VH-VL binders against o60147. Designs and how they scored, part 277

Target 1, 175 residues: o60147
Amino acid sequence: MLEKNKYLYIFRHIQTNQVLLSQGNVLKKTALFQLPYPLQKPVAPNGMRPAKLRKDHWVPLLKVEFPNESMFQSVFMQLLNYRKYRSVQPLTSDLLKLPIPVRRRKIMRQEVPNTIADLADILNKEKFPENSVRLQLSDKSDSEYADWPPSVQIDSEEIKLSRGFREKTTVDEAR

## First folded at step 13 (VH-VL)

Design vb17 (framework fv_patecibart)
Fold by ESMFold2-Fast, scan of step 13:
Structure vb17 (fold): chain C 175 residues (1-175), chain A 122 residues (1-122), chain B 107 residues (1-107)
Amino acid sequence: as target 1 above (175 residues)
Amino acid sequence: QVTLKESGPTLVKPTQTLTLTCTFSGFSLSKYGVGVAWIRQPPGKALEWLAHIYWDDDKRYYPALKNRLTITKDTSKNQVVLTMTNMDPVDTATYYCARIRYYDSAGYFDYWGQGTLVTVSS
Amino acid sequence: EIVLTQSPDFQSVTPKEKVTITCRASQSIGYYIHWYQQKPDQYPKLLIKYASRSFSGVPSRFSGSGSGTDFTLTINSLEAEDAATYYCQQYDSLPLTFGQGTKVEIK
């Protein structure tokens, strides 16, 4: 793709709502390394192992188009940093009062809203030019998880996946 | 634009019940991650959280006042109502409603109403 | 209940000087601390959330830091419009609590 590095794709797990970030419209097996799987917080989605990627369990949540690769890299890096920072923070005392299965379900359920809020927070901070960032959501109502800056244009068109999306990840998983 | 506005009586006699309504615009209480809280501030003193209600009708109250407080929402009217029974002069305060944004199993108050001073006096 | 203690209670500062406000929690609260600004006779406004993340529209001279029990709000170069009372607030556990406030005024 000519400008693959100026597009950010975010995927969600259909059962657990865990989130994976991708620099293109192909979800690679290495994306599973984003999941914090030795830690107390939920790691692998139900029905998946850390080394196994089932493409049919992940759907596009949103796609972001940036004006250039530099802006994409800045935002992408900040999103990864927010997720990493969150994973090493202690859980709230109120969460720790909950049984482990209830706690994990609650943490996984909030990953979609948290990721969308993280994205909006970064975009609000950066002050990009008006209407310069295109946000495409599979479900437009998910835009309600955050307040968006003037730099963002929101639409809810179908997110197009590449021809190699399922074939490539299936071959990688079989290894 | 997010706005919240408190309404209700400004003068309440001891032992009476206070009912305050928060009317908001620019958001709805229909999706994950949003709620409305009531916070008060006695003249010259610090802020004190009283209660909040989330999108899913989860209600939380300040423990020492729990038996006096009721919080309800009407999502279709964009309103949240707080009722506080058995008012006392020490309850004299400016009462604020604020939007609570739920994030990472916690929350923060991102937009506040202008506040309404409620004086409890005979 | 978690008690938040702010220091100092009051600070009179020359314009353009650096202001530092500290908030100490009675127990560890991770990064679940937020900072609010309340100008005289006005409602509070969110400045910093989750210890260090600026809220939209907040001037860059405001910054937050800390984790666990000790948190700091810094105003790198005080402007006249910054005269206000500043409050920290925790959301580690219910009931939600605020600090006692730090009043900052211009000399």
Scores: ipSAE 0.766, ipTM 0.878, lowest interface PAE 0.9, mean pLDDT 86

Design vb18 (framework fv_patecibart)
Fold by ESMFold2-Fast, scan of step 13:
Structure vb18 (fold): chain C 175 residues (1-175), chain A 122 residues (1-122), chain B 107 residues (1-107)
Amino acid sequence: as target 1 above (175 residues)
Amino acid sequence: QVTLKESGPTLVKPTQTLTLTCTFSGFSLSKYGVGVAWIRQPPGKALEWLAHIYWDDDKRYYPALKNRLTITKDTSKNQVVLTMTNMDPVDTATYYCARIRYYDSEGYFDYWGQGTLVTVSS
Amino acid sequence: EIVLTQSPDFQSVTPKEKVTITCRASQSIGYYIHWYQQKPDQYPKLLIKYASRSFSGVPSRFSGSGSGTDFTLTINSLEAEDAATYYCQQYDSLPLTFGQGTKVEIK
């Protein structure tokens, strides 16, 4: 039994708090297609393009270690489905009352709380063994966005960010 | 274990003010994404949302009743208080408090108190 | 204000049969709907959130579907303990509103 893909990495944008999911400790340009750029009235034939990937603008939000690849794949697919539903649904009527720039900032700021809550929802629904899922956060207070099931063990050590955070975090996450 | 319990008078006279207290345990209103709501149900009728308050003191009220409703929280006591002025017999209902989870705008009501019947009569 | 209309108002169902409850919104609400179960003389309990996602501890026989204006709660193989009134609730816009309820009884 090969258990290669048992780590889920979640990254946040340092300015907007937008979130990207990754099956590895390195973000790929294709991850940018996870970001919705909603246009109510398109101004170009191809719509608004995703921003260019600047890896220095994305920092780890959290890392999840699963007991095996099957559990990882189940949770990862469910989390992608949650994000897909949110991205394709109409905005609430209250959000539509806001000017576009204000609306976009509000939506983007909510991605961190929403993603953490989604993850906890999925883990509460799944019947994993006690302490079988290890969660490590860059900011431990972000765990307060959700209530975690007994299957989750929150690591007392935070993911450390430093001057060379990209290389150090990548090495640290390659356990 | 999350629990909520309503308390207050079970009988009020027309024109008086109703004050209900929700006391809860198993969570804190200092926690991100958490709030407490008040919902009522007249005998034999549907549920009606009245108001809620979030961890950051953001308050929402049913528009038609806004001028009669006030919701406040005391985070240190684990309590949320609803006041409703100028009570009328049509306000007779079972009043519930419930935890609201802020998620993708407004949230869901995941845990409810047992409810308290408030009868308005002279 | 968004009005939610449930159908049917009442149904009497034989145990083990499939129950379908519909909720229609007066305007499009995406997937911004939740479902609650209220047994006689008890407080409501959350069953389904965000149109299709089961709340923790809810039996797998309960499922939700739909988007836009038309939503469905399904109970696959009704059990005796499922006798209750079921409510849909929208959170697209304030005020938060509930449907009128659907009462399910066992034959």
Scores: ipSAE 0.227, ipTM 0.719, lowest interface PAE 5.4, mean pLDDT 83

Design vb19 (framework fv_patecibart)
Fold by ESMFold2-Fast, scan of step 13:
Structure vb19 (fold): chain C 175 residues (1-175), chain A 122 residues (1-122), chain B 107 residues (1-107)
Amino acid sequence: as target 1 above (175 residues)
Amino acid sequence: QVTLKESGPTLVKPTQTLTLTCTFSGFSLSKYGVGVAWIRQPPGKALEWLAHIYWDDDKRYYPALKNRLTITKDTSKNQVVLTMTNMDPVDTATYYCARIRYYDSSGWFDYWGQGTLVTVSS
Amino acid sequence: EIVLTQSPDFQSVTPKEKVTITCRASQSIGYYIHWYQQKPDQYPKLLIKYASRSFSGVPSRFSGSGSGTDFTLTINSLEAEDAATYYCQQYDSLPLTFGQGTKVEIK
């Protein structure tokens, strides 16, 4: 069922710095389809490397509160489209000179700043009312990856990583 | 608000070393994806990139001028310094510093200083 | 080194007309091209990044398009304040390079 939501949650991998988007504070296994490269570490014995959501390896990067579901859906879809468009673009010639493992690590390391910059770019393009979008970060200094429009209010409180919140992000949400 | 301002001598004699300082405000060179670049423009000609330095002290120089150029940063003072040795009259140009923003493995210059004209003559 | 060739070098345009500036790269550079506006005796200002994404505060009459080797900056309806030299810049590979510039003036 279409659940009315006005919150966007963004998570980062503690080791690779890869980013996942979520329509709630719980990561779903299907979010792994957002990743252009599978996580490097083997999940199972026998040398197989299947993709698996290790929810304990993901922490909140930021949370965005929109005034209504329509604005949330618009921004969420645009952010997904930015990421998809980037994934099919040719890599820079400088990156192509690097060995594949080095290249992939370099690309993964920039996903956090790329996602934050994409979000700001979308919000700068949209004509939202002043202070209508509330942004809360786990590390407030990450706001420096982009220049924010007047529509964005950055919360003075950082996201608190509590056991309760963490436990909810490790549970599969069946929706 | 992001601002950058160039400072240094406006007149340099041939063979001397030019030292230019970029002083900036409104951002720090400690965060991923930020750097400061030096770009020059001879009178009536196109823009020419010279060098940049990133948050992680990664330094890049225009290859043909690399042996003449040194770029350094002082993050506590919000300054980036460019030195260029063995100045020649053809180096006469307006010198700009600009913030280089790096993401998606590419960079662009989003805020520029006002520029400083450096004339090289005897 | 990647060479960027702009065309035309100069154009005189009547107000409200559409202006098209092209930038051709000597090799494929994906979408790693950015556009700047420089008014007389002023510093350059960023207009478009990544071929088609407008920078904050840039009027909607400016748009960019293209990929690979051929890129276009369009001013949909020229205003008097748009008289300037426009530059493309690539960061597909080092060294960073700019086009030679296209000067637009009001007829």
Scores: ipSAE 0.610, ipTM 0.815, lowest interface PAE 1.5, mean pLDDT 85

Design vb2 (framework fv_patecibart)
Fold by ESMFold2-Fast, scan of step 13:
Structure vb2 (fold): chain C 175 residues (1-175), chain A 122 residues (1-122), chain B 107 residues (1-107)
Amino acid sequence: as target 1 above (175 residues)
Amino acid sequence: QVTLKESGPTLVKPTQTLTLTCTFSGFSLSKFGVGVAWIRQPPGKALEWLAHIYWDDDKRYYPALKNRLTITKDTSKNQVVLTMTNMDPVDTATYYCARIRYYDSSGYFDYWGQGTLVTVSS
Amino acid sequence: EIVLTQSPDFQSVTPKEKVTITCRASQSIGYYIHWYQQKPDQYPKLLIKYASRSFSGVPSRFSGSGSGTDFTLTINSLEAEDAATYYCQQYDSLPLTFGQGTKVEIK
């Protein structure tokens, strides 16, 4: 029997560039627990985070396929740890000189490349077999945010998701 | 495969202007999160950052030298050029260009050119 | 500007022994510190970024640790090819600064 959870889905918010990780192709409202940003990082009073999960505001960024659930769990856990570790670091002194709204916009802009770089770092540390991990991108140029190890096979094929975080349906294919 | 290579004169007279070109391959300066920096090293001394330019044309210079330094990029040619005016014997150093990766509002130099020794002497 | 002070300036070490190099910052810099290796007459190479993250292809004997003002680069078991000068570098604030370097020689 094939292992059930061997895919990692990464989504980005179209307005804020916030990133959410998911073990399934559908974002659950509990994924919003990954937001807000860490307490130590200044947050704009304007509330740049979504109050509710709106499917039309989240688009696929990247899909990762692992050979088995064990490798998936290892990488997923490490990716969460990278994000958590980064979140508790103090901001650079240069950032702290900026007004909060400017500072926040600058931090938000880098979440996508930071997440992709984190993923690549983890995969470079692991000794996975050649071409055993498959990356599928919505924009293949996003692969340029990092250097990838021989274990990674980057596909140019479109992520097969519709309506933000749903699998492509037969109705969508007919249109 | 990322490569960078410096080119320019190896001997400069005092008061002249130095122009160095960094030619790179394996990446583009049009993508978020990449830049090219110039770092120098006088013989037997430590590394000294001079300037960098990011993908979005954000330019940064070492404050004490900023009135002498100009950094520009030509994304279509994969080149970054550094110009330094009014050269002095104390500017004798090996000059490196390096790729700077932007991450978490900071950066690091992940690939370096071989360096070019510039001697300033009359 | 932020001053980085490395210690020791120099050490001569027997092969297979552990090497520890320290970098101290004149003010707190979080984890915004990186380590480079420069062999004689060669260009620097990145070893460790953001205090503790190894760069691709760097041997596992190299590790980094620390936060705030005190940072350490460790070579768990020195190999002959590790004879080099090691530099720390910060980017917590501009201007970017490097330490003075630590030269490691094989006995």
Scores: ipSAE 0.758, ipTM 0.869, lowest interface PAE 0.8, mean pLDDT 86

Design vb20 (framework fv_patecibart)
Fold by ESMFold2-Fast, scan of step 13:
Structure vb20 (fold): chain C 175 residues (1-175), chain A 122 residues (1-122), chain B 107 residues (1-107)
Amino acid sequence: as target 1 above (175 residues)
Amino acid sequence: QVTLKESGPTLVKPTQTLTLTCTFSGFSLSKYGVGVAWIRQPPGKALEWLAHIYWDDDKRYYPALKNRLTITKDTSKNQVVLTMTNMDPVDTATYYCARIRYYDSSGFFDYWGQGTLVTVSS
Amino acid sequence: EIVLTQSPDFQSVTPKEKVTITCRASQSIGYYIHWYQQKPDQYPKLLIKYASRSFSGVPSRFSGSGSGTDFTLTINSLEAEDAATYYCQQYDSLPLTFGQGTKVEIK
């Protein structure tokens, strides 16, 4: 029997550099709940309205293929835990002295290198078999954000998205 | 494999200028999140950070020594150079260069050179 | 400047015993603390980053914990090769600072 859910896709916002994790090559509106900073100003008094998902504003950052679903699940959950743990830490004192807009821009700029470094850190910790994990990067130079273990094979092939994702050019309003 | 190695004079007279070169391999100073730092350690004492330079040429210096320190990089040669003016016997120390990784608005030193002992005496 | 104070300065420990080293910051620094091991006449090596994350290749007997002002490095079962001076380092703000060091010696 073929194993399902052995692929991890990570997407980058073209304007803010914020990052989204996905278990497939299609983004859902619920993925926006991963973002610490909303992409547009809140319209409700409490600022709880989620941003609209503009699929044309998100590009693949990387794709990871695992040998099996168990390894995928372990790494995916650890990445979510790293992001969650970071979100509850206080900011550095050096960041706190900056104006709020400058501070947030710097934090968002770090999401791509931080996410790639998080992934490498998890893979170094797990000690998977040699060449068992396949990593595809949209920009091969992004591999330089981290040191990779022997378990990782880096490929230069283009990341292919589902037809539905590629054909979506506007806001997704369906729930 | 990542390696760093310090080079420069091991004996310096008071008032002279010290120039140390860090030559590294296994990485480039061209991509976000990487830099090279200089840290010193006087005999029997604690580690003291002096300066670092990042991939984008952002330079940071220990405030009390900033007027004596200059850090530069040559990306094509894989080298970072530290210059320290007006050397004094109290500057006698082992000088290390190390790779600094910038991650989550902070930094840590993941690989270090072997260190070079610089003695300042008349 | 943020001052890091380590305790104890020195400890002599029987092999296989648990070692605890504390680092206290003069102000809250979140989780922006890192730990290094320096054996006699050698360069420092990274052990733990961001308070609790082990660096690649570091033995599992080493662990870190803490947040804010109080941080701990633990060696669960001391081995002979662990005789070294241990340093904490912060980069919550510049200038970047190190603790004074804790020397661990085998009894």
Scores: ipSAE 0.733, ipTM 0.850, lowest interface PAE 0.9, mean pLDDT 86

Design vb21 (framework fv_patecibart)
Fold by ESMFold2-Fast, scan of step 13:
Structure vb21 (fold): chain C 175 residues (1-175), chain A 122 residues (1-122), chain B 107 residues (1-107)
Amino acid sequence: as target 1 above (175 residues)
Amino acid sequence: QVTLKESGPTLVKPTQTLTLTCTFSGFSLSKYGVGVAWIRQPPGKALEWLAHIYWDDDKRYYPALKNRLTITKDTSKNQVVLTMTNMDPVDTATYYCARIRYYDSSGHFDYWGQGTLVTVSS
Amino acid sequence: EIVLTQSPDFQSVTPKEKVTITCRASQSIGYYIHWYQQKPDQYPKLLIKYASRSFSGVPSRFSGSGSGTDFTLTINSLEAEDAATYYCQQYDSLPLTFGQGTKVEIK
């Protein structure tokens, strides 16, 4: 039904700039498990259910269209692994000198450029065919956070998607 | 394509001031996540970081040389300038400029200039 | 200041053999370490960033590993064009520092 088998959607929080990855164009509550700093009080017991997701707080950052599901799955898994690996690394010694609130704000603000750089690094590594991967951004200037390989075609159209939730997500959640 | 090129005098007398210019293309220093650094290498020795400047004009200097170093940028000209005062023969080195890509509160030098040899002698 | 110590200072290696270069930091630096290749009379080129990520265009025979204080650069099968001095560099804290270098020559 949804364009999810070969599409990667990335969303950002309007206040914190924290980033969530999604296979589909709808953002699900379980995506909140990707956040190292919860936006609300503790996540559900045993990490099985996240806190309530505020759809009005998330906007699309970018959308990637792959030629096939295999390429999508490879890139998506690598991107998740890059983010997990980064999240468990110790902070730089210089960052640790900063007060905790300043430190957290800096870390969260970096998620957008870090995620875009991760995506570009993966695509540079994979050497896909020329112009086979289509990248659409909500703000085209965000493409400047990275150097892109010949496999990537940056769409002149900015994303026209509304906020991350669709009504169908609410229906599916009610099931 | 990203390119950087150093320019300035190749010979400097002791006590004089050295001014080096890094001219770059393929990126802008007005955008988040980029900077330019100066690194030197005395003949036959290791690399030594001197200074860098980021897109937001954040400047950092090697502490032991801080009183001698000034780094500035001209975003409209795509140039970064390093000034080093009171030159000494021990400052003889090849001087490189390099782009810093900021990532995860850190950075790396992804593209380098060709380098310029500066000899300090009487 | 964080001191990076490379080992060995020099290696003479037969073509196609595996080369291992180590870099030890005087304190824990997470994964904030990069590796550069410098051929004679040339400028340094980035090989590996953040301990283990290959830079674009770098041959797959180069790999990096390690965390904390001990880091390794591996050349899986040495080619003639790999004769160079290799440097590690940290960006955990200022001042930024480089190792003393490891020179790799072909036997």
Scores: ipSAE 0.771, ipTM 0.881, lowest interface PAE 0.9, mean pLDDT 86

Design vb22 (framework fv_patecibart)
Fold by ESMFold2-Fast, scan of step 13:
Structure vb22 (fold): chain C 175 residues (1-175), chain A 122 residues (1-122), chain B 107 residues (1-107)
Amino acid sequence: as target 1 above (175 residues)
Amino acid sequence: QVTLKESGPTLVKPTQTLTLTCTFSGFSLSKYGVGVAWIRQPPGKALEWLAHIYWDDDKRYYPALKNRLTITKDTSKNQVVLTMTNMDPVDTATYYCARIRYYDSSGYFDYWGQGTLVTVSS
Amino acid sequence: EIVLTQSPDFQSVTPKEKVTITCRASQDIGYYIHWYQQKPDQYPKLLIKYASRSFSGVPSRFSGSGSGTDFTLTINSLEAEDAATYYCQQYDSLPLTFGQGTKVEIK
């Protein structure tokens, strides 16, 4: 039978370059818990609402197709663990010397190259069959952030999203 | 395949200037997160970082040696050059160039040249 | 500058035994520690990055652990080809520094 979850989607924020991981082509509000620095949001009209996910602010960075759900699950969990482990490390002393706004911008801008390098690191560690993993990048030049193993086939074609995701979101943000 | 190779004089007299060239292939020094570093190792002693230059021309030097060191890159020739002035016998060492990968606000050396022994003596 | 102190300086080990090398930093460096292997008369090779992540092609007998100020490189079953000097390196801050090295010899 057709396996449901053999695709990993990675999205980037259009302004900050922060990254979100998704098991499908749809982002959920809970994905925001992946972010070490919360997005700046205006206060909701009633002053009490939490920040909301603006799907139109996120674009696909890359899509990975695995030969089966087991391989997908293994890589996805390792990638989440890499990001989680990174988030609990103290900042480098060199970063701590920077003013807070400059420091945060630098960290956020590094998420795209860091995520791509993390993915490649995991795939290099795993002994998957040659050409068994298909990697699609919105921008092929982003593949140069890492060295890829022979298990990976790289394509640079438009990443197709579900119809619902592509439609303008009606999520009420405080603005 | 990533390769790096050091070249330059193997014998330098005290007070002279040492110029070493690192020639590399398999990567470009124009891409994010890539740099080339110079590390030396005196005979029988530990590794000592000297300098590196990143893809964006950001240059870093070991503070105690900063006034003696200059690092430059020629991205089109795939070369990085280190110049060290006023050589002394204590500077006798094997000099390595290595690719530094900048990742998660830190750096590590994933590929190294074979090294070149530079002897400083009269 | 951050000083890295390795222990022991030297060890002679029987083949197949477990080898443990420690690296202590003079201040908290999170996981910003990397490990290299240098065989006699050869250039160093990257083994482990970010305290615990193996570099591509490195045998599974090599592993790294630790955080903060105390880090460990482990070879779980020593092979003859593992005779080398091992170095830790930090880049929590500049200047970038290496430990003094630990020499591992086969008896």
Scores: ipSAE 0.612, ipTM 0.833, lowest interface PAE 1.9, mean pLDDT 86

Design vb23 (framework fv_patecibart)
Fold by ESMFold2-Fast, scan of step 13:
Structure vb23 (fold): chain C 175 residues (1-175), chain A 122 residues (1-122), chain B 107 residues (1-107)
Amino acid sequence: as target 1 above (175 residues)
Amino acid sequence: QVTLKESGPTLVKPTQTLTLTCTFSGFSLSKYGVGVAWIRQPPGKALEWLAHIYWDDDKRYYPALKNRLTITKDTSKNQVVLTMTNMDPVDTATYYCARIRYYDSSGYFDYWGQGTLVTVSS
Amino acid sequence: EIVLTQSPDFQSVTPKEKVTITCRASQTIGYYIHWYQQKPDQYPKLLIKYASRSFSGVPSRFSGSGSGTDFTLTINSLEAEDAATYYCQQYDSLPLTFGQGTKVEIK
């Protein structure tokens, strides 16, 4: 069945650690426009930047269940704003001293911890009721990237994807 | 809750070596994104960063003091130690340890210890 | 090293008035600026990180803004407990540096 807009899914790229947000368990090709590309430069075939959406290259990082759609919308919009704002900032002067391949590698490796920290920061600022937000992580140890408020319950359960996710991603990639 | 506490001598003679220990709780230095820094503040003056160490043992020192400073961590004991050689009266300051969070290739100090005043005099 | 210059050095303010503190960097530093509050005889506490993001538990009257070289910390309605020295700090590049501080006192 269709999920209501009270679930947030976050996916990570298995090679680059880049992150995509989704309102459902189906990842669409247009989600690639979310990716911050601070280097402003495409990476060749072995690239740190994914060129196309491939079903086998993205895995669920976490799933958040909100008590209602209003809370979901607020957090989702804030998370998008955090990521957009970060993506338009200049790189640190220390990063700019590094060779481009090393710089890209460092930036990509930070996307998972940055996104988890963003989520925690937003949830810490919101005054949600105790235990009202359910966070499922594919790797429970990723919860250590941030300090979580009392509103968050952390569960270590398998995040299940719909079969349509795999079929849709494959067809979209083929075009 | 996150807590940090500095310990070490409060009086040091010129030319001696200062050793300060930061003992912390509520977090571990074993996962991405956390570190411990040492910052000092001479009486009536601004804050001055000295050094920090991250979860992956990446160590950074204030360049002008680098040859006098050593920072180490013991992840199993939840401790970070700063050693500063050849102390001088101008090094008299309150010394703080603080947790440094790594985010977007940069860092900030989210929790601080209470500080320990170290006086350097003969 | 990057020099941070705060303005003013000192401000005496009537309760409920708006306080504005500025921090200017000697070179562009994006949004890699953070603000701390230090009350007399106490350790510093984080208020704002990455120019505009409030730290958890910080009252909503505190806000930060700016990018590049010019940054502002605003207290929209000063309370008595806000008497403190405020510091900006950058980590665009090492060495990590702090401003000289701005002391805010209640009239």
Scores: ipSAE 0.741, ipTM 0.857, lowest interface PAE 0.9, mean pLDDT 85

